VH-VL binders against Mitochondrial distribution and morphology protein 38 (MDM38). Designs and how they scored, part 3

Target 1, 223 residues: Mitochondrial distribution and morphology protein 38 (MDM38), of Saccharomyces cerevisiae (q08179r182to404)
Amino acid sequence: KLIEIRKKTSEFLHETLEESNLITYNTIENAEKKQKFLNFFRKLYSAKEGKIMTFQHDEISAIAQMFKNDSVLDNLSRPQLAAMSKFMSLRPFGNDNMLRYQIRSKLKDIMNDDKTIDYEGVESLSQEELYQACVSRGMKAYGVSKEDLVDNLKVWLELRLRQKIPSVLMVLSSTFTFGGLPKENYSKAFSPLAEKKETKSKYDDLLDLYYDGILQVLSSIPD

## First folded at step 11 (VH-VL)

Design W4 (from W0 with heavy chain S105K)
Fold by ESMFold2, look of step 11:
Structure W4 (fold): chain C 223 residues (1-223), chain A 122 residues (1-122), chain B 107 residues (1-107)
Amino acid sequence: as target 1 above (223 residues)
Amino acid sequence: QVQLQESGPGLVKPSQTLSLTCTVSGGSISSGDYYWSWIRQPPGKGLEWIGYIYHRGSTDYNPSLKSRVTMSVDTSKNQFSLKVNSVTAADTAVYYCARDRITFKGYAFDYWGQGTLVTVSS
Amino acid sequence: EIVMTQSPATLSLSPGERATLSCRASQSVSDYLNWYQQKPGQAPRLLIYEASKRATGIPARFSGSGSGTDFTLTISSLEPEDFAVYYCQQRSSWPLTFGGGTKAEIK
């Protein structure tokens, strides 16, 4: 069953992700960007029990944008590529290059679909279309209300199309939002606009959750 | 210990090209930790950052000079160079090369050459 | 471009006195502020980075403080070798910019 597969592959990716250098600061050649990258990770690595570090969504987005899909995929081992493929409802087969091609092809299809959904409006989708869109992107969709599916998909579109978070980071972040964040989480995302409100919307909470997932992916990087 | 040494002509005529080379000894310029910068100081005046080059060739220049400046790097000679085109008397200055360290330990120009005076005069 | 303004332009003090040098940025530079010392005929030397951290080999009498737009370099008890020009330099935003300098001179 899909839920069980996603649970197992999420657990495997969470356990092994630190062993993969998804990016190093040496690949960043612009000095200003490298300094921003280092500032971010110095802050992230200083987080520890008893001291929770907070990050603005814009900070997280700027760092995430430094990742390249191909570079991230090249740094994943075959077991990790297979786990990612299974999480995305692909049937892994062949060598590493074939797995990378399958993942890239699926991500391209999702990106084209994202643009279409954004143009037509998320509310224009039927419940079945919403269900399939959310499932294909690694979201929990079984037993979820139409209103919650709409919010989930809107968060995805905001991050992918407006914040330009790389697709591979979006999928990896989905493994954390699907499988749950670790209990000992010393870093948290926030939005200044949402924090001004007395009560945050479900959309705002989901956006924070996805950014927290991105933080988990980034915090798994050694160094 | 790392040392930087500027070399090049001390006198350049107006409208010509100023060309300087910095030789790095006691360490390699091929490192992701370092950016190789030029900084100048007109006599009796303050410091102006000109730009940097990374060992793989990436550059960024001060907008005030960008139209006239190019930098290059020769990793096999452990050298990097500055060219300033179409010079005027305003380009008369002591020119320093410097190593900009950008690492988890901090960010600063940690080593400087001794500087070389370039005078623009007919 | 972030403009760095240093004051005073000249600071006349005797050895043993406390020196306080000011640096103000035209917009916030957070903690990305360095201090350099330049003696006559020499290249600048790094004193303080990240607003308050002393570089290797810098005596404890040098201290930096401040964040955002207002920064201070303090020399707790001036030694004869401390009479030099001091520059602050921001690295929050490119282009990197230096202040105009503060000259510390004897009496």
Scores: ipSAE 0.710, ipTM 0.915, lowest interface PAE 0.7, mean pLDDT 87
Fold by OpenDDE, fold request of step 13:
Structure W4 (fold): chain C 223 residues (1-223), chain A 122 residues (1-122), chain B 107 residues (1-107)
Amino acid sequence: as target 1 above (223 residues)
Amino acid sequence: QVQLQESGPGLVKPSQTLSLTCTVSGGSISSGDYYWSWIRQPPGKGLEWIGYIYHRGSTDYNPSLKSRVTMSVDTSKNQFSLKVNSVTAADTAVYYCARDRITFKGYAFDYWGQGTLVTVSS
Amino acid sequence: EIVMTQSPATLSLSPGERATLSCRASQSVSDYLNWYQQKPGQAPRLLIYEASKRATGIPARFSGSGSGTDFTLTISSLEPEDFAVYYCQQRSSWPLTFGGGTKAEIK
């Protein structure tokens, strides 16, 4: 029942994120950053139009870093906020501001937890702790092996702490990775130039998956 | 149509501060699409980018001039200004204000003032 | 900063001739290159932006090409009003920089 709810919530977010303005380029004051931002989205829009565009991980990270948790949350609709809350195992309560507050609070907790986990090591977590950590971050955890959960959390920590991707984007990205990106909606257009590492590790595949998720989130920003 | 017009003294003494103002008409400075820029051209020489100011006050200056340059913006007057401190003969130039467009449509200085000659002389 | 080098410094041509102006960047600027025309006593005017896109009101005889480090402005058939100084400008990185200019003069 919970898995089904999470799937439905994820689907809802996927369907409605396209309607949300996560951020406007006018919030970027630095000319160089703005130009980079616009260039990225020009490329993204071209991809949506059917042009095969490749995005590098560093490019995605650079753009993702321009987003702020508060700014993103401020631009989410009530249904989206509610869905996000549920996806984060929160009980949606109150008005939009209350929902935002709850989400912000949870994100803050996750951020602190990330630092702790990173310091202690993902491998130090019990199965239950690992499960809860993944669930709180919107990751598929039920029926997933401990090894896979560890890998997922490692990827999360890499993106969040090292690549400095905002937690709100990470959670939203997790919604796209939840249940597997339907193969069909992997528009061939968003193939991250996976460095042709000859032997892609499972970790690398997961990393790619998350970057794809981030791209999907970013693609939801209207023109 | 957007128009830019430079104003200020045409003569400045060495070690003094050069002050110019650009007045924008036919459009608002308070747009996120534009960066209000200063560019100068010494007599018979090429163009040098001085810097820009965003309508919210964010600036970026050419490192070659950063220590001496200050820009300001007055959205209520639809103006932005340039100050260059401790001027020397090397600062003698025609000074242009320009609009730097940064949008999905493209990136360029699309509108320029006519320029104003500032001569540094004792 | 990225150094922009224009060649030739002076181009002497007759009306009706084809003009080819070169601009080189010290490092790749992708397609973030603009061309400006400046007539004597006037401000620069935007001709081409993003290497190949004509600005509004610019005649079709003006065209830009290139990417990376090498760029070309072409005037297919020079008109008398085209005798001016042309500047390339990169905006791949700050500070923004201009080339030294090419003066197109009448032969």
Scores: ipSAE 0.832, ipTM 0.968, lowest interface PAE 0.5, mean pLDDT 91

## First folded at step 12 (VH-VL; from W0 with light chain D31Y)

Design X4
Fold by ESMFold2, look of step 12:
Structure X4 (fold): chain C 223 residues (1-223), chain A 122 residues (1-122), chain B 107 residues (1-107)
Amino acid sequence: as target 1 above (223 residues)
Amino acid sequence: QVQLQESGPGLVKPSQTLSLTCTVSGGSISSGDYYWSWIRQPPGKGLEWIGYIYHRGSTDYNPSLKSRVTMSVDTSKNQFSLKVNSVTAADTAVYYCARDRITFSGYAFDYWGQGTLVTVSS
Amino acid sequence: EIVMTQSPATLSLSPGERATLSCRASQSVSYYLNWYQQKPGQAPRLLIYEASKRATGIPARFSGSGSGTDFTLTISSLEPEDFAVYYCQQRSSWPLTFGGGTKAEIK
């Protein structure tokens, strides 16, 4: 049932995110950041026109950091908030404000848990704890080996705690990575560090996958 | 048509505070597309960017001047202002206010005031 | 801070001649380079943005080229009103910085 719920809610979010203004550059008050935002989206919109553009992980992280959880949630419709809640294994109830509160509360809990997991080490978690941590973050967890669950959480912690990508973008990115990326991807994330390795680890592959998901979320922002 | 006009005293004594106001007409200062900047030019010399203020109050200043510079904005009067504290002869310059356009169409100072000469002299 | 160096400092030419003005950045500014014209006693006005794009109302005789660190403003055939000081300005990195200017004067 979880798989079916995630498929349905992911499909709905993918179909409707282009209708949402998750952020506009007019809300960016720092001029240098606004230029970085505009430069990035000028490049990204070129990719939408059937061109494949490559992006460094650092570029993506810098732009993602400009988003705030509250601002993104305020720009989502009630059906989108409900879909996001269901994807996160929450039970949506009430009006728009109640849904936003539920999501904020869950994201805060996840952030506190992230800090604890990072301090104690991901491999200190039991199989059940690993499963619950991945499920609550919108990651694929059913039918996934313990080693892969560990790598998934390590990628989440890297992006959330060190790259400081907002939790709401991380969850939205999971909707793209859970069901795979669209058949035609107009943009591709890559890491200069990972590109320099002779052999990429599973961790590096997962990191690329999540950055690709973040690009998909950013690509849904209207011109 | 958008116009910018500087106003303020033309003579300031050393160690005092230089205070200038820019009045914007023909357009609103409360636009997300624009940053409101001050640029100065010592007589016979080049241009130095001082900083900007955004209509919601956010600022950024040239590090060379940051410790002595403050900007403010009054959206109800369509004005923004510059203060430079503890001035010396090195602060003698023509001071320009300018509109910095930052949009998908490009980034540039597209409108400038006429400039006002401020002399720092004993 | 990115230092912008303009050359020559002074360019003495006659009307009808071609003017070539150079601007060099101490580090890459990509194409985030603008050109401004300043006539005596006047404020600067925008000529070129993004290295090569003419601003609204700027005559076709003005053209810009270059990327990275080396940039050129070309005036294909000088007119009397073109004798002014020209400044390049980078906006790749803050603080925003201007070149020292090139003064175009009548020979």
Scores: ipSAE 0.704, ipTM 0.917, lowest interface PAE 0.8, mean pLDDT 87
Fold by ESMFold2, fold request of step 13:
Parts: C-alpha cells; structure tokens; sequence
Structure X4 (fold): chain C 223 residues (1-223), chain A 122 residues (1-122), chain B 107 residues (1-107)
C-alpha cells in the first residue's frame, strides 16, 4: 500500500542522495551568497557525535532558496526520479526527461493548489479536502486530527509560498518527515521567536520538523 | 607565483573617466574560487572597497560608488578592468587590484597588486 | 554598512615590546574579520583571517582574538619589520569595510 511504497522510496532516496551533486558553490556567482553557502556547510559538516549544531529557520531558508528545481531534477538518476515519482503517487514511465516532466507537472499542480488554499484559508477546507491535500504533499494524514492536518498544511504553505523553499526540496524533505529522521542526527533547526514562548504550539513543532527535514537533504550534499 | 599588476593613466581630468586594467599572471582568472576586486586608498588615508567582478561577469559595487563604477573581465587576456565615471579630486587615490579567495579554507584578499596612483587634476 | 573603528590611531613602542591593537565593529561581524599589514610604499598583506587564523608565512608572534564586535591583534614581541600600519577588515556584510588603521611606530 501507499505507506509501504513511501517507506521504500524514502529509504532508497536517503541512501543514494549523496551520489547526486544537487548544487555546488561554483554555481553561486554572488560573493556574499557564496560566503553564506560556505559558512553554512562548514558549520553543517562540523556536526558530529558530541557536537550538535543548531540552525535558525531563516539561515536554512536562505540556503534552500539557492537551489533550483530543474537543476536538482537534472542531477537525479533515473532510479532516483522513479523513486521520487512513486513517493508522489505518480506512475513512472518513459525516459529521464519524461519522468522529469511528470514530476514538474505534479509540482506545478500542487503549487497552483497551494495558492488557492492560501487565498481561501486552510480552515475553509473540508476534512476530505484537508486529507487529500496533506497526502498529495507527502505528509502523514491517516489517524491525524483535523486540527493537526490544518497545522501541517499551514506549515507547508509557509515554507513553499512565503519562505520560497523550492518544491523539489520540499518533496525530498517530506521523505525524511514521512520515513523518519535518521537515528544519528547532529543538526537541529530552531526559531528564536518560538523559543521565547512558554509552550511551543503544534505549528511551531511542525516547522522545526520540516526544517530538520530540509537540513537532512542539505547534509546529504557531498563536501 | 600569482601576481597582479595594475596599469592605466596616472592622471585624469575632472569629469572624465578613470580606466584601469589588472593583469593576472602565474594563475588563471577563470576559477570559481576567486573574486577579482578593486580597492583604493586616498593619499594618507585608509582603504575603501570598490567592488569585484567574477570571471563569468557578475559584479557587486560599493553603494557609495555604484552609480559611477563599471567593471569588466577578459578571460582570454587574463585581465579585469575598472572604470570610474565623472571623477573629481575625491577620486585621487592609489588603486589596488586584489584577488578575493572565497573557499572552504577561508575568505580573504590573498594577493594584491603593487598599486597605481591616479591623480584627478585639471 | 558596517563601520570599523580602530584604536589607537598611533602606537609608539620599542622593539621587543608587546603590541595590542583594537578593532571594533558597529554591529556583529561574528568571526568574519581579517587583519592586514601595510608597510610604507607597499600594498597591504594578509596577516590574520577568521579573527584568529594566521595566513601562510606569518610569524607566530602575530595573533588575533575576539568575535562579534570587539577584536584584538597582538604582536607578542615587536621586530623592526613590524613597524607598519595595520588594518582590520570585516566580511560579514557587503560592502566590505576596513578600519581606519593603527600605525605602529618605533619610539
């Protein structure tokens, strides 16, 4: 069933992502951005047992925005594209270019739906609409309360529409949130504003989780 | 060893364009590690960063000079150039070209030219 | 724009003495601070990068410390060739900016 497919495809992507050169600092021409990129990865690669590194949401977003959907997809192998398609509930067929087109088309449909949902308000969706919206984005939706589905979708909209995290990175990040973060994880995301609250909301916890997923994708990039 | 050498007129009249070229020897200008920069020093004063050009043509200029500054790069000659339009006496300075290294190993201006004095006088 | 303020403007010392040069940033630059030495009639030379790391070929008597807004260059025992002007330079934010310099003069 869908859970089993998503677990298998997530595991494959996690094992093989380091084989792909999703971005290199040489494609960054602006000096200030290149320095920020290098600072981020120097910090990220220094994380190890006994030395946990923390990252603000804003610094993660700035790095993620340097990625381009087409460049990422062009650097994925056909088995990776097929796994990504299956995770997204697509029927993979044809060569690499056909797979890339299928993925781009699905991501475009989700983006158009994101804009509509954001305009009308997440709370305006029926329970079935909320369920389908979360499932189609790679989120866990079964056995989840309506209130939690609303928070999940709000986090997705914040990251995609306001923080402008590239759609391909969002899907790759979803493989970590759906399949679980690795047991050995020495990097954590946080928000200074959320840390001031007496009790973090479910929304704040979900934001941290999705940013942790993005950190996992970024940590998979070779040195 | 990598060497940088500034060249250009030492005297420029007010309202005209200051033009300088930096020639790089002992290494290639075409590398993702380096930003080819201009820095100036008025006589008896400190240093002012003017801007850089990347080997593919991307630039960034000090906002204080941005409206008057243009840079170019010629990778086939291993050279990069500075133009400052509408100069005044305030533009009199020693002009340095410098290599800005931005790599995992660190960030710094690691090689400088010897500098060339440009005087703006009628 | 980040303003870098160096003090003192002039430091008069004898060979063998310890020199302490200060650099203050108008806002945090983390550890993205470099030190350059400029001898009369010469271009600047890199001494220290990332606040505390010596550049290749720089003698151990030069050391840097600090982070955030307050930085120090220390020369543990001045040699005759160390009498020069020293500039700090931040690279946390563009435009890149230099301090006004500290001139180390023989007393």
Amino acid sequence: as target 1 above (223 residues)
Amino acid sequence: QVQLQESGPGLVKPSQTLSLTCTVSGGSISSGDYYWSWIRQPPGKGLEWIGYIYHRGSTDYNPSLKSRVTMSVDTSKNQFSLKVNSVTAADTAVYYCARDRITFSGYAFDYWGQGTLVTVSS
Amino acid sequence: EIVMTQSPATLSLSPGERATLSCRASQSVSYYLNWYQQKPGQAPRLLIYEASKRATGIPARFSGSGSGTDFTLTISSLEPEDFAVYYCQQRSSWPLTFGGGTKAEIK
Scores: ipSAE 0.724, ipTM 0.926, lowest interface PAE 0.6, mean pLDDT 88
Fold by OpenDDE, fold request of step 13:
Structure X4 (fold): chain C 223 residues (1-223), chain A 122 residues (1-122), chain B 107 residues (1-107)
Amino acid sequence: as target 1 above (223 residues)
Amino acid sequence: QVQLQESGPGLVKPSQTLSLTCTVSGGSISSGDYYWSWIRQPPGKGLEWIGYIYHRGSTDYNPSLKSRVTMSVDTSKNQFSLKVNSVTAADTAVYYCARDRITFSGYAFDYWGQGTLVTVSS
Amino acid sequence: EIVMTQSPATLSLSPGERATLSCRASQSVSYYLNWYQQKPGQAPRLLIYEASKRATGIPARFSGSGSGTDFTLTISSLEPEDFAVYYCQQRSSWPLTFGGGTKAEIK
């Protein structure tokens, strides 16, 4: 039942994110950054048109860093906010502003928690703590081993704290990575990331999945 | 059609501040698509990018001039300005204001003022 | 900064002839290169942007090609009004930089 709910929620987000304006490029004031932003999306749109385009992790991270939690949340629709709340194991209630507030509050909590976890070490967490940490971040946690939860959280911390990817994008990305959608739907939209190393660790694979998810989120930004 | 026009003194003494204003007509400065730029050309020489100002006040200057250059924008007057401090004979040039278009469709200086000659002389 | 080098410095041709102007970057600028025309006593005018895209109102006799470090502006058949100075400009990185220009003059 939970897996089905997650799948349906993920599917809903995938279908509706394209309708949302996550950010306007007009919020970028620096000319170089703006041009970089536009170049990225030109490449992305070209890929959507059937051209084979490859994206690097650093390229994705650089663009992702241009987004802000508040800006993204302000541009999500009510159904999207509700879906996101559910994915984060929140109880959505009230108007759009209330939903945004709830999500924003939870994201702040997660951000603080990330710093604490990073300081103390992921391995110091109990299984229950790991479970809750993953669930709150939109990750699949039910039926997942403690070891896998640790790996998932480590990847999260790498992307969030080292690569400085906004938490809102991370949560949205988790909906793509852990939503249970068939891999075939992802592969059709974007050529595999160029960093396909022949011998990838489980950690590297998970990292790639998140970047793919982030790329998908970014691809949902309307022209 | 968008038009740009430079205005200011054509003569500045050494060590003084060069001050120019660009007036934009036929379009608003308050757009995220444009960066309002200054470019200069010494007599008989090539073009040098000085810097730009965004309508919200963000600036970037050529490192060669950064310490002496200040730009400002007045959206209410649809104007932006250039100041160059401590001028020398090397600052004698035709100064152009230009619109730098940064959009999905392309990147270029698509509109230019006619330019104004500023001579630095005692 | 990226240094842009144009060649030749002067190009002497007759009306009706083909003109080929070269621009070289000190490092790769991808396709982020523009061409401008400047006539005596006038401001520069945009001709080509992003290496090969013709600006609005620019005659078809003007064409741009190239990527990376080497770029070419071609005028298929020179008209009397085409005798001017041509500048290339990179915008792959800041500060923005221009080439030294090529003067097309009447032979």
Scores: ipSAE 0.831, ipTM 0.965, lowest interface PAE 0.5, mean pLDDT 90
Fold by OpenDDE, fold request of step 13:
Structure X4 (fold): chain C 223 residues (1-223), chain A 122 residues (1-122), chain B 107 residues (1-107)
Amino acid sequence: as target 1 above (223 residues)
Amino acid sequence: QVQLQESGPGLVKPSQTLSLTCTVSGGSISSGDYYWSWIRQPPGKGLEWIGYIYHRGSTDYNPSLKSRVTMSVDTSKNQFSLKVNSVTAADTAVYYCARDRITFSGYAFDYWGQGTLVTVSS
Amino acid sequence: EIVMTQSPATLSLSPGERATLSCRASQSVSYYLNWYQQKPGQAPRLLIYEASKRATGIPARFSGSGSGTDFTLTISSLEPEDFAVYYCQQRSSWPLTFGGGTKAEIK
């Protein structure tokens, strides 16, 4: 009975993952990557079942890199698309395809802007530019100090350009991090092993928050 | 039930190319859950993983053999093949094709061919 | 590559006895370890996957345990058909590697 239950559970998990991440899963051809992908989601599902699972930043990054903007956007629900649009300071209108198109266009703009900002340096931005940059990326910008905005944008650039996290996941992460999407009850299950750095900088805290957000996004990808 | 069967010459001369084909029956090679693998076993010795091929053609080889090994897949025939170039006596072994399952249920070589002995001799 | 070491090389036992086979990895392989049985003139057969999960059709007398670097295959009571060579295999990292095998022989 237990073996059967386990088998059924495994099959269910596999089916759920295949359905939710079908595009990404099917695009992974390397066996090692596929196994890593499956391992990650096995842990994620375990966490959803109430098991305390820890995720490392490098693990999250590795999995996040396996996703593509288009694939993610194609699998977002209308509420998610709407939320994402709002966080990106877009006026959500029209059908789901229209929303996806708008988001895709904005993401492309952000991607180009990221490269420019990275090249010029975050510190070169005016207060207004910094504000707009943060807002467009779904970050909380109102009432936030310039220093904090700079840190937020630096974290964004680190994750986007150095860790190669897809922009769609980053924006969605921002929505989770800054309260745009209903915190599904999953927040309690993901304790990122915060590197016990004795003195966590504000930057490190923000980095952790984004990784948590990414985990939430990955967990919320519709089946 | 999935079955694998190796085929090819049992004798190869030194410096020549060893060529084997594995025919899969009872299931399709065109699945994202499986990696079609070759494993060899010299007489009286242990098992050595040679490499795998994915149904879309992606491969990974053992670094010890990478320079001499080439795999191919023919989804229309439900077959995959192994070539080993510049063979020596050290390449004398029973060669197995196997299915490597990578799913939520687990990761393992779950189906094996019966193996075919390839002898490298002058 | 991860080196897998099996011990003992040969295990001489009688039918009905308990067999304990050891497999060690040169580095942690988590629980990504498989056990295979190979009888003379036959292909290897999957026994245990992910350290402790029995493959389909494998008798309950076979069990696997361990994690990290140390793993054990246990045969609770040896049957005549269990006298074979057993291989452990890691799949934590590529290239995939096998142990040298343990031969279970009749005493």
Scores: ipSAE 0.838, ipTM 0.967, lowest interface PAE 0.5, mean pLDDT 90

Design X4
Fold by ESMFold2, fold request of step 13:
Structure X4 (fold): chain C 223 residues (1-223), chain A 122 residues (1-122), chain B 107 residues (1-107)
Amino acid sequence: as target 1 above (223 residues)
Amino acid sequence: QVQLQESGPGLVKPSQTLSLTCTVSGGSISSGDYYWSWIRQPPGKGLEWIGYIYHRGSTDYNPSLKSRVTMSVDTSKNQFSLKVNSVTAADTAVYYCARDRITFSGYAFDYWGQGTLVTVSS
Amino acid sequence: EIVMTQSPATLSLSPGERATLSCRASQSVSYYLNWYQQKPGQAPRLLIYEASKRATGIPARFSGSGSGTDFTLTISSLEPEDFAVYYCQQRSSWPLTFGGGTKAEIK
């Protein structure tokens, strides 16, 4: 079943992401951006056992935007590409290049669908359409209320379309939000505006969760 | 040991193009750790960052000079170059090339050329 | 752009005295501040990076402190060879900018 496949492929990706160099600082040619990248990862790697480092959503977004889908896919092994394909409900076929093509094509389809949903409004989707949209993006959707599906999809659209988080990074982060965060979590995302509210909304909590997933992907990159 | 050496004409006429080359020895210009920068100092005055070039050709220039400045890199000769168009007396300065190290261990101009005085005069 | 203001413009001190040089940024530069020394007729050389870290080969009498907008270079006991101009330089945002310099004159 889909749930079990996603749990198994998430576990595999979590265990093996350290083996991949999803980005290196020498791919960043702009000096100011390279400094920002290095500052971010120096902070991220400086965490000690039991010490929590906090990051603003804007910081995380700025770093995530430096990633390129093709560069990330080029640095994944064939077993990792196959696991990612299975997580995305694709049938892995062929060599590394064919797997990258399949993943890239699916991500393009999702992006076009994202634009359509954003234009029409998430609320305009039927229960079945909402379910399929969430499932195709790696979200838990079975047994979830319509209101929660709407909130999850709105967070996805915010990150993909407005914050411009690369699609590949979004899928990798979904493996952490679907399968749960690591037992030992040294990093935490937050929004200064949301933290000033007396009571945070479900949407704000979901946004923090998704940014935490992105942080997990970033923290798995070896120095 | 890395060394940087500026070369080019010491005298340039107004409205012409100032052109300088920095030759790097004792190390490769083709590294992701380094940005190759030009900094100038009018006689008796302070330092002004002009800009940099990366070994793959990416540049960034001080906005005050951006419209008149271009840089280039020749990795086969281990050199990078500066051009300043339409010069005036205000462009008279000692021009330094410098290596900007941007790595996890820190960020700084760690090696400088000895500098070359360029005088703009008719 | 971030304006870097150094004071005093000139320090006249004797060998053995403590020199304190100030650098102020027009907005926060966090710890992304370097200090350079320039002797007459020479290129600048790096003294301090990240506000407080000494570059390789720099004597222990040189120390840096501060963060945000206010930074200090201290020379604990001035040597004759410390006659030079000192520049602070921020690299928090681009364009990179230098202070106007402090000239240390040994009397």
Scores: ipSAE 0.729, ipTM 0.928, lowest interface PAE 0.7, mean pLDDT 87
Fold by OpenDDE, fold request of step 13:
Structure X4 (fold): chain C 223 residues (1-223), chain A 122 residues (1-122), chain B 107 residues (1-107)
Amino acid sequence: as target 1 above (223 residues)
Amino acid sequence: QVQLQESGPGLVKPSQTLSLTCTVSGGSISSGDYYWSWIRQPPGKGLEWIGYIYHRGSTDYNPSLKSRVTMSVDTSKNQFSLKVNSVTAADTAVYYCARDRITFSGYAFDYWGQGTLVTVSS
Amino acid sequence: EIVMTQSPATLSLSPGERATLSCRASQSVSYYLNWYQQKPGQAPRLLIYEASKRATGIPARFSGSGSGTDFTLTISSLEPEDFAVYYCQQRSSWPLTFGGGTKAEIK
């Protein structure tokens, strides 16, 4: 039941994010950053048109860093906010502003928790703590091994703290990564160049999946 | 049609401050699509990018001039300005203001002023 | 900064002839290269942007090609009004930089 709910929520977000304006490029004041931003989206649009385009992790990270939690949340619809809340194991209630506030509050808590976890080490967490940490971040946690939870959280911390990807994008990306959407619906056109590392670890695979998820979220931004 | 016009003194003494203003007509400077730029050309030489100012006041300058250059914008007057401190003979040039377009359609200096000659001399 | 090198420095041709101007970047600028025309006593005018796109109002005889480090501006048949200085400009990285220019003069 929970898996089905997550899948449906993921599908919903995937379908509706394309209708949302997550960021106005005019908020970018630096010319070089703006040009990079526009170049990235031009490339994304080309990919949507059927051109085979490849995206590097650093490129995705650079663009993702241009987004802000508040700006993204302000541009999400009520159904999207409700879906995010559910995905984060929150109980959505009230008006749009209340939902945004609830999500913002949770994101702030997660951000603080990330710093603590990073400092103490992911391995220091109990299974229950790992479970809760993953659930709050929109990750699948039920039926997942402790080892996998640790890896998931490590990838999260890498992207959030080292690559400085906004937490709102990370949560949205989790819906793609853990939503159980059949891989077939991922247009082959958006293949993040997986670094041909000879032996990809589970960690590397998960990292690639998150970047793919981030790319999917970014691709949903309208012109 | 968008037009740009430079104004300011054509003669500046060494060690003084060069000050120019660009007036934009036929369009607003308060657009996120444009970066208002200064470019100079010494007599008989090529073009040098000085810097830009965004309508919200953000700037970026050529590192070669960064320590001496300041730009400002006045959206109410549809103007932006250039100041170059401690000028020398090397700063003698025709100074152009230009609009740098940064949009999905392309990136270029699409509109230029006619330029104004500034001579640094004692 | 990225250094832009134009060649030749001077191009002497007759009206009706084909002109080929070269621009080289010290490092890859992808397709983020523009061409400008400057006539004596005038401001530069945009001709080509993003290596191959003609600006509004630019005649079809002007064309741009290239990517990475090597770029070419071609004038298929020179008109009398085409005798001017041409500059390439990269905008892949800041600071923005121009080439030294190529002067097209009447032979």
Scores: ipSAE 0.833, ipTM 0.964, lowest interface PAE 0.5, mean pLDDT 90

